# VHH binders against p49116, part 342

Target 1, 238 residues: p49116
Amino acid sequence: EGPLLSDTHVTFKLTMPSPMPEYLNVHYICESASRLLFLSMHWARSIPAFQALGQDCNTSLVRACWNELFTLGLAQCAQVMSLSTILAAIVNHLQNSIQEDKLSGDRIKQVMEHIWKLQEFCNSMAKLDIDGYEYAYLKAIVLFSPDHPGLTSTSQIEKFQEKAQMELQDYVQKTYSEDTYRLARILVRLPALRLMSSNITEELFFTGLIGNVSIDSIIPYILKMETAEYNGQITGAS
Below, E stands for the ipSAE of ESMFold2; O stands for the ipSAE of OpenDDE; V2 stands for 0.75 times the mean of E and O plus 0.25 times the DockQ between their complexes.

## First folded at step 27 (VHH)

Design rh7 (framework vhh_ozoralizumab_d1; at its last fold request DockQ between E and O 0.55; V2 from the best seeds 0.69)
Fold by OpenDDE, fold request of step 28:
Structure rh7 (fold): chain B 238 residues (1-238), chain A 119 residues (1-119)
Amino acid sequence: as target 1 above (238 residues)
Amino acid sequence: EVQLVESGGGLVQPGGSLRLSCAASGFRFEDYGMYWVRQAPGKGLEWVSYISWDYKYRMYPDSVKGRFTISRDNAKNTLYLQMNSLRPEDTAVYYCATHWVGSSPEDSRGQGTLVTVSS
């Protein structure tokens, strides 16, 4: 029984469509978000402990925490994504909808507050200068959360979460030995993730899913996606 | 303006095969994941395949997994769907799309191509 995470789980590289267009349309935003979502899900898949829980439990876990994982991904990839620009574009699109009287005042407020929360969270993480290892462990802690309703194998999930927490603690102690309270500063950011609505996140970044398709419904298929790494396919870039 | 033109549909017997094509223009095709969606008579739109911009990822619903294969040629701005072991329930108008959406104003898809599976 080795560590929960390895160095391979620290790498989290998001590739954006390039070049960034002058006008960020919904198409660009959705593509960017999809890439991040897939990257996050595939990251989870790559963890042996996650695999050990079985497909059903894995699906349930991801359904419960995808918004948190996605948000951590946003924070981690904020620079490469030009997240501030994306959020501004989303706000602009929202403004157009407002002008067309498509949204209620209450809904507008909710959405704007959500955008603010996202930006604030990402800013706070940037301010803390969270590194790749810390992000990996935070994602693991979020992923292996046993407190979601309807989960099976909660004891095992809890053990994995504890392991993630312990490894994070050890890492921080080793890497940031002079910053005694760094671990605490990092961990106290996690509650902010639970304040964010998955529904609103989905509406902002994944507008226009087919029919009644939701992120929740598509997660099992994302987790089953065929990848070049798994099947030895040569993907190459065109 | 985004333009998508589907082709390759037709009448086929159960167990038969078809290959659909989608010619894309008006956007940087190579930057975007692409989708095939279909709409059967009296039913809503459903996605049937996804391929990432870099060919790395492919996704299928259980209904078509193992039978359908999505591919793309970025140099030709063309999306493909190889459909094998076709079933009557696969009868639908098939669309290629640059977005998951079929029911949103942000939907980008072509006029579609009709696939009819019948004995």
Scores: ipSAE 0.824, ipTM 0.912, lowest interface PAE 0.6, mean pLDDT 91
Fold by ESMFold2, look of step 27:
Structure rh7 (fold): chain B 238 residues (1-238), chain A 119 residues (1-119)
Amino acid sequence: as target 1 above (238 residues)
Amino acid sequence: EVQLVESGGGLVQPGGSLRLSCAASGFRFEDYGMYWVRQAPGKGLEWVSYISWDYKYRMYPDSVKGRFTISRDNAKNTLYLQMNSLRPEDTAVYYCATHWVGSSPEDSRGQGTLVTVSS
């Protein structure tokens, strides 16, 4: 059945709206986040092991882990996205909403805590200098998580997760042969992803996506999205 | 100012086809994903298609998948919706839109074009 991931799964190129507008608004933030989300979903569905689990299992897995995949994507693309600038703009908007009495104090505390956790996670990944191969395997490990409630085929999902762990180990041993503990340092970052709230991620980044729809509700449609490569033709390619 | 102008609506029999167009101006159309949404009489807004800024990703709800095709021409700042195999339940005002909040996309949509599917 071969390797879980190939070189095509390492490429993860995010293109941002350019230039960055003078004032960041919900449209820019939602577009930026949507690009990352769709890139992440395109990545996940291209994996042969993911395809082999079947459509119902695929939808259930992605519903359970999309926020973790998105958060790994934010960390991987933090510089390209100018994520620190986006988060600063969100914080400023929240402070203005407090002055206009539009949000409850409890909600604001939850949102600020989430922003802090996200920034801390991204900083820790930057300090470890996580590369593109490592990100790809970390995403696979969180994608093939057998622990989520309601999943079927959990034995096969666990086997795929173990395979992702093995391939990460092989890569790290070959590429960072002088650093015998690098794998352990990388893997201990993953529990922080479970602290990220999908509800708050939607509020921060996806307020304008298809109105204000829940990402969970559109996952089946994102997984079925048609894809094309071309430069301006009207006709689709899928 | 963002301006979106829809055209191409009309009366059509069940099983027929229509092509909607949307001319965009006042923003960098090429940087943003675009939507077609519709509002049937007595109903709220329903998303019926999405296309990413770079043509790469297109999405449809099950109600229209296989019958509707979204496309765009970034050089002409124009969004399209090809609607085939039309059904009476497709009767609605169709709006071209970009990202918006809530169920009221007035700042981010055009005035709409009416599509009526009836025998």
Scores: ipSAE 0.657, ipTM 0.834, lowest interface PAE 1.2, mean pLDDT 85
ESMFold2 (binder alone), look of step 27: mean pLDDT 81; pTM 0.815
OpenDDE, look of step 27: ipSAE 0.815; ipTM 0.908
ESMFold2, fold request of step 28: ipSAE 0.649, 0.586, 0.595; ipTM 0.838, 0.797, 0.816
ESMFold2 (binder alone), fold request of step 28: mean pLDDT 81, 81, 80; pTM 0.815, 0.825, 0.814
OpenDDE, fold request of step 28: ipSAE 0.813, 0.821; ipTM 0.906, 0.910

Design rh8 (framework vhh_ozoralizumab_d1; at its last look DockQ between E and O 0.56; V2 from the best seeds 0.67)
Fold by ESMFold2, look of step 27:
Structure rh8 (fold): chain B 238 residues (1-238), chain A 119 residues (1-119)
Amino acid sequence: as target 1 above (238 residues)
Amino acid sequence: EVQLVESGGGLVQPGGSLRLSCAASGFRFEDYGMYWVRQAPGKGLEWVSYISWDSKYKMYPDSVKGRFTISRDNAKNTLYLQMNSLRPEDTAVYYCATRWVGSSPEDSRGQGTLVTVSS
């Protein structure tokens, strides 16, 4: 019944806290990440196909894929966020922590490897010059993934994913008609998203949740969040 | 230095209302999401509300949804919690915070304001 996504789903504007601090600042990182997470969840909630699946299915889907959506958001907004600067500051801090303390070197190694994978993913997306339409469809493909454990309505989820794939294919072929292999090059980037660890993402970007609450546990509340759209001073900070 | 000062607590009968305020200073308040959390006697911290930096997103747990309303005035660096239809189980010390907090007091920055709901 028409396109899976509308123009409102192509626009993905992240407003950052200002100014970016000179030193590693957990409050700045957590606020920036929270803004991206809420923007991503608002994006997903607004899709008619997503709404059609019902609340229980919506919660299950987002619990399964929020980290992949978040990672695509990081890649899409990497320039606005100055993500490379943030990750470099985290890497420097972690390297100093290894040299000064003897606790849990294996965990720090896991985190460093995850950061490297994230940097490489973002670099590969930037080299391909992925545009806003392509990001929107990639997010839809990731959102409507029928192969996560515990999902119901997998037949309908598969149909929505196939529709997202078809619309991405049509868009790429129309817009990049001289680049026969662009779709294939884009799609081979997606498996890297499954290698991203949600608990490491929480440690890197959502440190205030450690010890009691995880993103997985708050997904139902995020999906039910009250949303207000006000022009002017309420929404126009950065 | 980040400072958060809560006020507006007191004794109220069940079904009553209170409006809590949180005065913020020492940081750029308008750029950060804000939280209300509470601690009932003998219990850990419970998250009770969230508002984004621009007021675009508001979240509540089921225990208070429909009864509590979070708001902010960025020009005055002030966070608010309007509490309606108060119940005895809402009795707690209420804190405002700058980060998402579960049952841990680690990110509480104020001294809190006591709300007592009793017949």
Scores: ipSAE 0.583, ipTM 0.802, lowest interface PAE 1.8, mean pLDDT 84
Fold by OpenDDE, look of step 27:
Structure rh8 (fold): chain B 238 residues (1-238), chain A 119 residues (1-119)
Amino acid sequence: as target 1 above (238 residues)
Amino acid sequence: EVQLVESGGGLVQPGGSLRLSCAASGFRFEDYGMYWVRQAPGKGLEWVSYISWDSKYKMYPDSVKGRFTISRDNAKNTLYLQMNSLRPEDTAVYYCATRWVGSSPEDSRGQGTLVTVSS
């Protein structure tokens, strides 16, 4: 079998609404987040191995890992997104809610900690200077995680994850031969993703867009979404 | 201020077609994904279509997939919904919106246009 990922899977370009408004409102934040989410899902859809798992398994995988994929996307696109500014805006919006006594002290703490974790994770990834290939492989490793409950075809998923890991290893060895511990430094960041709450992420980035509809509930539709690029890939036009 | 004005609704027989339009103003229409939602009598709001800012992405629920087509003209700040093969269960007030509408504020959708499918 050929490689799990190709060069086409390395490209991950997020387009932001332009120009950035002086005041980042909920609408802007949600639009930005939705673009990233769709881009992430489209990326997953474009992987032949992912397609081979079937719709049900694909849906289950994405439901299990969308937050991790989204977070990796945030890290990867942090500069383009001006993530720090977005997070600051979110905090400001949250403060308004706090002033109105709409949130419990415990909830406020949880949300603030989550924001901190997101920022720290993205900062840590920036410090490591993770490149596009490494991000692609990391996303694949996260996507093809066999350890989520309720998954079918776990053996196949594991195989794909291993392939992603091996390809990452080969890439790092080839590209960063002088840094013998780079792979380990990169992989050790993945556990941080599991510590992040999907619920809180959803509330922070998608409340204005999704309303009472959960990301979990819309994932099947996102995965079935019509895309010009995806259709082109299916038809072999690219 | 965000303004959305829906039009094109009316009475149609089952199997018929309608084309809805939504005129948008008060924000950078070309930068935002848009939605169509509907509310049938006695029911909650239901999402029926989404289109991304650049029309690259279109999304439909199973209930309308293959029958409805969303499109947009950013130059005209207009959103469209082509509805074919209409069914009685499609009877509803249709709204264009800038957000997934569950509890969207009134400022996130227009006044709506009524679509009645009846023989």
Scores: ipSAE 0.827, ipTM 0.912, lowest interface PAE 0.6, mean pLDDT 91
ESMFold2 (binder alone), look of step 27: mean pLDDT 81; pTM 0.814

Design rh9 (framework vhh_ozoralizumab_d1; at its last fold request DockQ between E and O 0.51; V2 from the best seeds 0.68)
Fold by OpenDDE, fold request of step 28:
Structure rh9 (fold): chain B 238 residues (1-238), chain A 119 residues (1-119)
Amino acid sequence: as target 1 above (238 residues)
Amino acid sequence: EVQLVESGGGLVQPGGSLRLSCAASGFRFEDYGMYWVRQAPGKGLEWVSYISWDSKYKLYPDSVKGRFTISRDNAKNTLYLQMNSLRPEDTAVYYCATRWVGSSPEDSRGQGTLVTVSS
């Protein structure tokens, strides 16, 4: 069959609210995060192989890997997002919670470590100068991970992951022929994603969900949501 | 100061239709996703629709999908909710919100508009 990804899957453009305010409030942070989340999930939806797995399997996959996809998105869009500034703002907001004794010492440590890990991961990716193609393939590799519990069609998922890996390898070999170990350097960054807590990510970037609504619970609806791309409608008004 | 003013609620028979409006001010409306939420008597807040800043994404729960349509006019700083095929279970106060309603729902939504579906 044809390639897993096409050039259309390489485009990953995040639009930030403009202009950036002097003070980054929770509203701004949540909006930015929401845009990235929807963009990431929409990206997944656009992959034919993903569509072929069916709704139930798709939901399970995204539930399992949304944090990794989101984190890769943060890394990819770090400059446009001014991620360091956002993270600093988050820390500042957390200071208020600390002063109000709303968080335990252990929780504070966990959250701060998570923020540190996010920043370090994104910095490491920036140092590697990962391009759009490489990000696309990395996202595909984490999306089509067969090692999550409760998945159906694991053989197909594995096949797609292998295909993503092969295409990445071919791309790197072709594009960066002088850097023999680039592929390895890129792939060894993936384990860091598994060390990041989805719960903490959700708390940091998606504060203020309605009631008991979680990213996990909303994922099925996002995967079924209408998009201008699918319905051909013009954005901005109806 | 963020201000949201909902309108368009009222009494309607089952199967009827209503169109809600929300006038937004005090923030850059065009930069933010918007929400409709509702609260039925004796129940908690429930989200009923989401629309992204650019209207590219529209989200509905299964309870209203196919019946409700969210839209926005950024030039008018107005959010809309077209409600068709209304059911008694849709009876609630409907609120416009500029973000997900969390620990401080009053800060992110308006006064609401009452929708009553009854024969």
Scores: ipSAE 0.849, ipTM 0.920, lowest interface PAE 0.5, mean pLDDT 91
Fold by ESMFold2, look of step 27:
Structure rh9 (fold): chain B 238 residues (1-238), chain A 119 residues (1-119)
Amino acid sequence: as target 1 above (238 residues)
Amino acid sequence: EVQLVESGGGLVQPGGSLRLSCAASGFRFEDYGMYWVRQAPGKGLEWVSYISWDSKYKLYPDSVKGRFTISRDNAKNTLYLQMNSLRPEDTAVYYCATRWVGSSPEDSRGQGTLVTVSS
């Protein structure tokens, strides 16, 4: 058996539409979020342990956790995305919707609370200066969660999650040996991810990705997406 | 002003092929993912394909996967749909879009190009 993740799973490079437009609009926000979503799904499906679970199990796992993976991606990429600027623009739009009576006051309060929780999560991760290895293992821990309803192969999923936890522990102890409580500080942030609403994430970031189709319903197609990559064949004859 | 102009539709026999084009202007085409959607007679809009800004990711519903291929040429601001093994069920008006449509003024699609598959 080998490690759960390799160095290729640590690389997580998000390329934004460039330059950032003078006026933030739904197209820019949705494109930026879509790039992060596809990067996150590409990351997940490239993991050998994930591939070993089979397509039906993979779909069920990702449906259960895509918002958690996306939220970790937002935290990891917050600087390159200028996330604080995007969230400020969304808040301004919500305040205009109240003045124009376009949305109910209860929905607006619900969405504002979600934005506040998202910002608090991202700030706490930035304060800890979470590195790319730590993010990769945290994503694996949320991906291989055996406690979501309706999952098959939960014993194997649990074993993969335990392996991700052990590899994170080994990495943190080796790399941050002078910080006795770093692992505990990192792990205590994870439960907040389960409180993030996938419905509100779709409203904030994914208006118009594939029409009126929810992210949940397109997960099977995303997991089967064609990915262009040149696999150079170095075949030398003797 | 965002403009999308579809072309390449026509009448084809079942099993035939057709290649649609979409000329884009008024925005930075190379920065955005693009869609093909279609509307069959008496039905609502159905997404047909998606391609990411850099062509790295392509998505298809089961109804067309393996038969249709989306592509783009960012240097020419042009989106394409290669349609093979066409069936009567593929008869529809085909639209390209930056988002396929809600009621928002920011939603953009072209006027469409008619594809008719019949013997």
Scores: ipSAE 0.674, ipTM 0.840, lowest interface PAE 1.3, mean pLDDT 85
ESMFold2 (binder alone), look of step 27: mean pLDDT 82; pTM 0.822
OpenDDE, look of step 27: ipSAE 0.812; ipTM 0.905
ESMFold2, fold request of step 28: ipSAE 0.571, 0.636, 0.604; ipTM 0.798, 0.826, 0.812
ESMFold2 (binder alone), fold request of step 28: mean pLDDT 81, 81, 81; pTM 0.819, 0.822, 0.822
OpenDDE, fold request of step 28: ipSAE 0.848, 0.848; ipTM 0.919, 0.919

Design ri1 (framework vhh_7n9e_1; at its last look DockQ between E and O 0.78; V2 from the best seeds 0.69)
Fold by ESMFold2, look of step 27:
Structure ri1 (fold): chain B 238 residues (1-238), chain A 119 residues (1-119)
Amino acid sequence: as target 1 above (238 residues)
Amino acid sequence: DVQLVESGGGLVQAGGSLRLSCAASGFRFSEYGMYWGRQAPGKGREWVSGISGDSSYTAYADSVEGRFTISRDNAKNTLYLQMNNLKPEDTALYYCATHYYSGRPEDYWGQGTQVTVSS
């Protein structure tokens, strides 16, 4: 088999909705997040190893990892998105929900802790100065995770994950040859992604600041979209 | 518009071999992954093997790994499944399928070709 990823899989360009509003609003945040989600799904579908799996397996993998993949995308695109500003706007909106007594105190605490964990993850990735090749391999490692409940053909998925790990190792060793522990520092950040709640991510980025959109339920339809339709969703054109 | 036509099925003795073919038309074949599935009587469809659009990656169900080989000829828009050391448990209707989507609700898979493995 050839390389798991090629240079075409390193390109990950998020285009923000235009014009950027003077005051961030829920529609801008949701459109930005939707573009990132569709960009991430388009990326996953373009990988030959992913294409070699069946539709049911692909759906199961993406249902299991979409939040991890999305979170890696947030970290990678944090500057382009002005993510710190978006998260600040979300916190302000949550404070209004507290004032109106629309959310329980326990729920608000959970949501704020999640925002803190997300900020910490993104900051840790920025401090490591993770490059586009490293992000692409990290996304492949989380995509081909064989240990999620309910997956079938896990031995094949594990082989693809191992190949992603080997290619990341080769890349880091060649590109950062004087930084002996760079690979280990990168890989130890991945467990934090599993702790991110998909339910809270949906609340924060996809159905306004409160409410629920089931990304899990629409994954099969997103994966079945024509490429031209993906491009429209990624850029917001219809 | 999308059409998938399987052939090459038949009756074969256990331990024997068959080669299935799937002729594809109506889409840009080389740009999309393809796979074989099978359906035994009274059961749901089971994914058997898949291959990427450029053939750089293949994958197999554990039950067939080492015995079946998937391949494609993008110049001929044809998908293949070489089935060796066949077992009675391999008896099923075999269909090819595509990862191509036109935005229509229809599933894109063929009518299938029957493979029957006798003891």
Scores: ipSAE 0.549, ipTM 0.827, lowest interface PAE 1.9, mean pLDDT 86
Fold by OpenDDE, look of step 27:
Structure ri1 (fold): chain B 238 residues (1-238), chain A 119 residues (1-119)
Amino acid sequence: as target 1 above (238 residues)
Amino acid sequence: DVQLVESGGGLVQAGGSLRLSCAASGFRFSEYGMYWGRQAPGKGREWVSGISGDSSYTAYADSVEGRFTISRDNAKNTLYLQMNNLKPEDTALYYCATHYYSGRPEDYWGQGTQVTVSS
């Protein structure tokens, strides 16, 4: 059996909507987020191991980890996205809602904490200077997580996750031989992903575009979307 | 239109072998993962084995690992399942399925081929 990931899976290029508005409005933010989401899910589809699983299993995996994949994507694409600016814009929009007394104090705190966690995570990843290979493997580890409830074929999923972990280990040892603890430092970042609420992420990045439709409900359609259709959507949104 | 036609099923004694085939049409076969599922009477669908579009990766359910081998011939648009050391618990209707999406929300399965393993 060949490697879980190849060099083709390392490439993760996000194309931002153009032109960038002078004021980062909700639409721009949501469109940017949607492109990242689509890219992340179609990245998963490109993995042969993912293709070897059943459709129900694939859908369940992505439903379980889309927020984590999305967050890793945010970290990886932080510069291209101008994530700090996007987050600042989100906060500003939130401030408007606060002033209009549309949110409870508890909800405000919850959302602000989420934004803080997201920023901290992305900053931590930047500080570690995570490269494209490491991101790819981290995403694979997150994708092939057997510990989500309701999954089928958990043994096979675990096998794929172990493969991802082993390949990451080999890569880190080969590429960063002088940094003995790099692998550990990278892996200990993963728990932070599970502390982030998918609901809040959805609210912050997607509500303006999809309204009351859940990411969970559209995942099957995104996964079945043809690459050409995806590319066409990107072009149309530009 | 997507078509999946299974064949190769039948009655076999425990310990015997069968080779299932699935003829696919209506989509770019080599670009999509394929998989076999099965359904025994009174039971739900069970994933059996899958293979990537380029055949570089295969996967198996624990219950069939080491006994079944999935393969494909992209030139013939055909999916295969070699089943060795069959057991009575393998008795089921075996379906061929694809990850291809034609614009309809439903997944594509064939009509299935019956595999019956006697004790």
Scores: ipSAE 0.768, ipTM 0.906, lowest interface PAE 0.5, mean pLDDT 91
ESMFold2 (binder alone), look of step 27: mean pLDDT 85; pTM 0.862

Design ri10 (framework vhh_7n9e_1; at its last look DockQ between E and O 0.80; V2 from the best seeds 0.00; counts 0 for: pae E 2.4 > 2)
Fold by ESMFold2, look of step 27:
Structure ri10 (fold): chain B 238 residues (1-238), chain A 119 residues (1-119)
Amino acid sequence: as target 1 above (238 residues)
Amino acid sequence: DVQLVESGGGLVQAGGSLRLSCAASGFRFSEYSMYWGRQAPGKGREWVSGISGDDSYTAYADSVEGRFTISRDNAKNTLYLQMNNLKPEDTALYYCATHYYSGRPEDYWGQGTQVTVSS
């Protein structure tokens, strides 16, 4: 009936920790990533269709797709985050971890392959000049995935995903009318997100979390948290 | 205090209809999504339907889609569930709920109203 997303859902403003250290370290990287994760989860929470599905369904959807949403966020905010610099610092940290004999050779190959896939994805999105509206609808398509077992509202979730796809199509056709293949080029990027490893993302960006808790386990708490409460937790670390 | 009070339950024949209501107080009703859940004898709680605070979106469990309709009247702080074509498996204690309460992000539940569907 009404649009799936409003102008509020198109705005996606990441604020980086202050001040930026002369040399990037694991604490700065983890805080930066945590801010992006929080922003991504609260973006999802703000969608009326998401709210109507209820808390158990919301948690299930976000647990299934948080890494995809996070990766889209990395691509969207790559310049603000100086992502290429962060990835270089992570590679240096990885080399130090190898010297401590904490990683196997097969694991190292998996992690480096993941970093290359992430860089390729972000570069391809930048070359396409994906705008904020397109990112918002891509995130909605990823969020409302009906494929996961155990969902109680599969038909509703499928309809919401179809609505996100239709609204993206309408936007692209109106805004980029001279580029016949833009929608197809954009949508072809989405399957690669499903193949990215949440375990490796946690290792790359969230190793500073106490106790090495999984992102999956904290998602219900992040979804209930007020924005002011989250900012207080982040600023209290400075 | 947040208060949720359900009413409208009762005994009904299979194929019949009932309309449940939930009177809400103690919070800004129109700012929060509302939900109906149910618990059948010997079973766990099951989410049935939800509606966004601005009533722009509704959602239903697959088991009730097409038969049940959720609605709200934000002027009266009241949530409704119209249940049509009722089946014996719809027999349950029905309760309303809200989540994402500002200031205390806790779940609030009513005591429920019994719906019994006879064959």
Scores: ipSAE 0.453, ipTM 0.796, lowest interface PAE 2.4, mean pLDDT 84
Fold by OpenDDE, look of step 27:
Structure ri10 (fold): chain B 238 residues (1-238), chain A 119 residues (1-119)
Amino acid sequence: as target 1 above (238 residues)
Amino acid sequence: DVQLVESGGGLVQAGGSLRLSCAASGFRFSEYSMYWGRQAPGKGREWVSGISGDDSYTAYADSVEGRFTISRDNAKNTLYLQMNNLKPEDTALYYCATHYYSGRPEDYWGQGTQVTVSS
């Protein structure tokens, strides 16, 4: 078999809504997040190995890991997104909610901790100076995780994950031969993704746009959407 | 119109082999991933195997891995499933399927071909 990923899978270009508002409102944040989500899902769909698994398995995988993929996308697109500014805006909005006594103290703590974890993760990835290839492989490793409950064809999924891991290893060895422990430093960041609450992520980035609709429920539709249609939506939203 | 027509099914003894074919028409075959599924009596549809449009990757259900081989001939618009070391539990109606987009996503599957494996 050929490589799991090609150069086409390395490209991960997020287009932000334009124009940027003077004040980062909930709509801007949600639109930005939605574009990232769609980009991430369609990236997954573009992988031949992923395509081979069939629609049901694909949907299950993405449902299981969308938050992790999204978080990796945040890290990768942090500069383009002005993620720090977005997170600050989210915090500000949260503070307003606090003042209005809409959230419990415990919930506030949970949300703030989540934001902190997101920021720290993205900062850590930036410090490692992760490149496009490494991000692509990390996303593939996350995507083809066989340890999620309810998955079928776990042996096949595991094989694809191993393929991703091997190719990442080869790439790092070739590209960063002087840094013996780079692979380990990169892989050790993955557990942090599992600490992220998908529910809180959904609340922070998507509540203003999808209302009561869950990301879980729209994933099948996103995966069936044509890229051209997605691009059209992006253009229309701008 | 998208059409999928399966063939090659039949009665075979346990340990035997069959080769299924699926003739596809009505869409750009090489641009779409193709799948085999099966449905045993009283059971739901089960995904068996898949192959990418570019023929670069294949995937198998755990129950058939190592025994079945999916392949395709894009020049002939044909999907294949080589089934070796067949077991009674493989008895089912086998159908080929694809997800085709023509303005809206649609799932297509053939009428199926019956595979019966006797003990």
Scores: ipSAE 0.851, ipTM 0.937, lowest interface PAE 0.5, mean pLDDT 92
ESMFold2 (binder alone), look of step 27: mean pLDDT 84; pTM 0.851

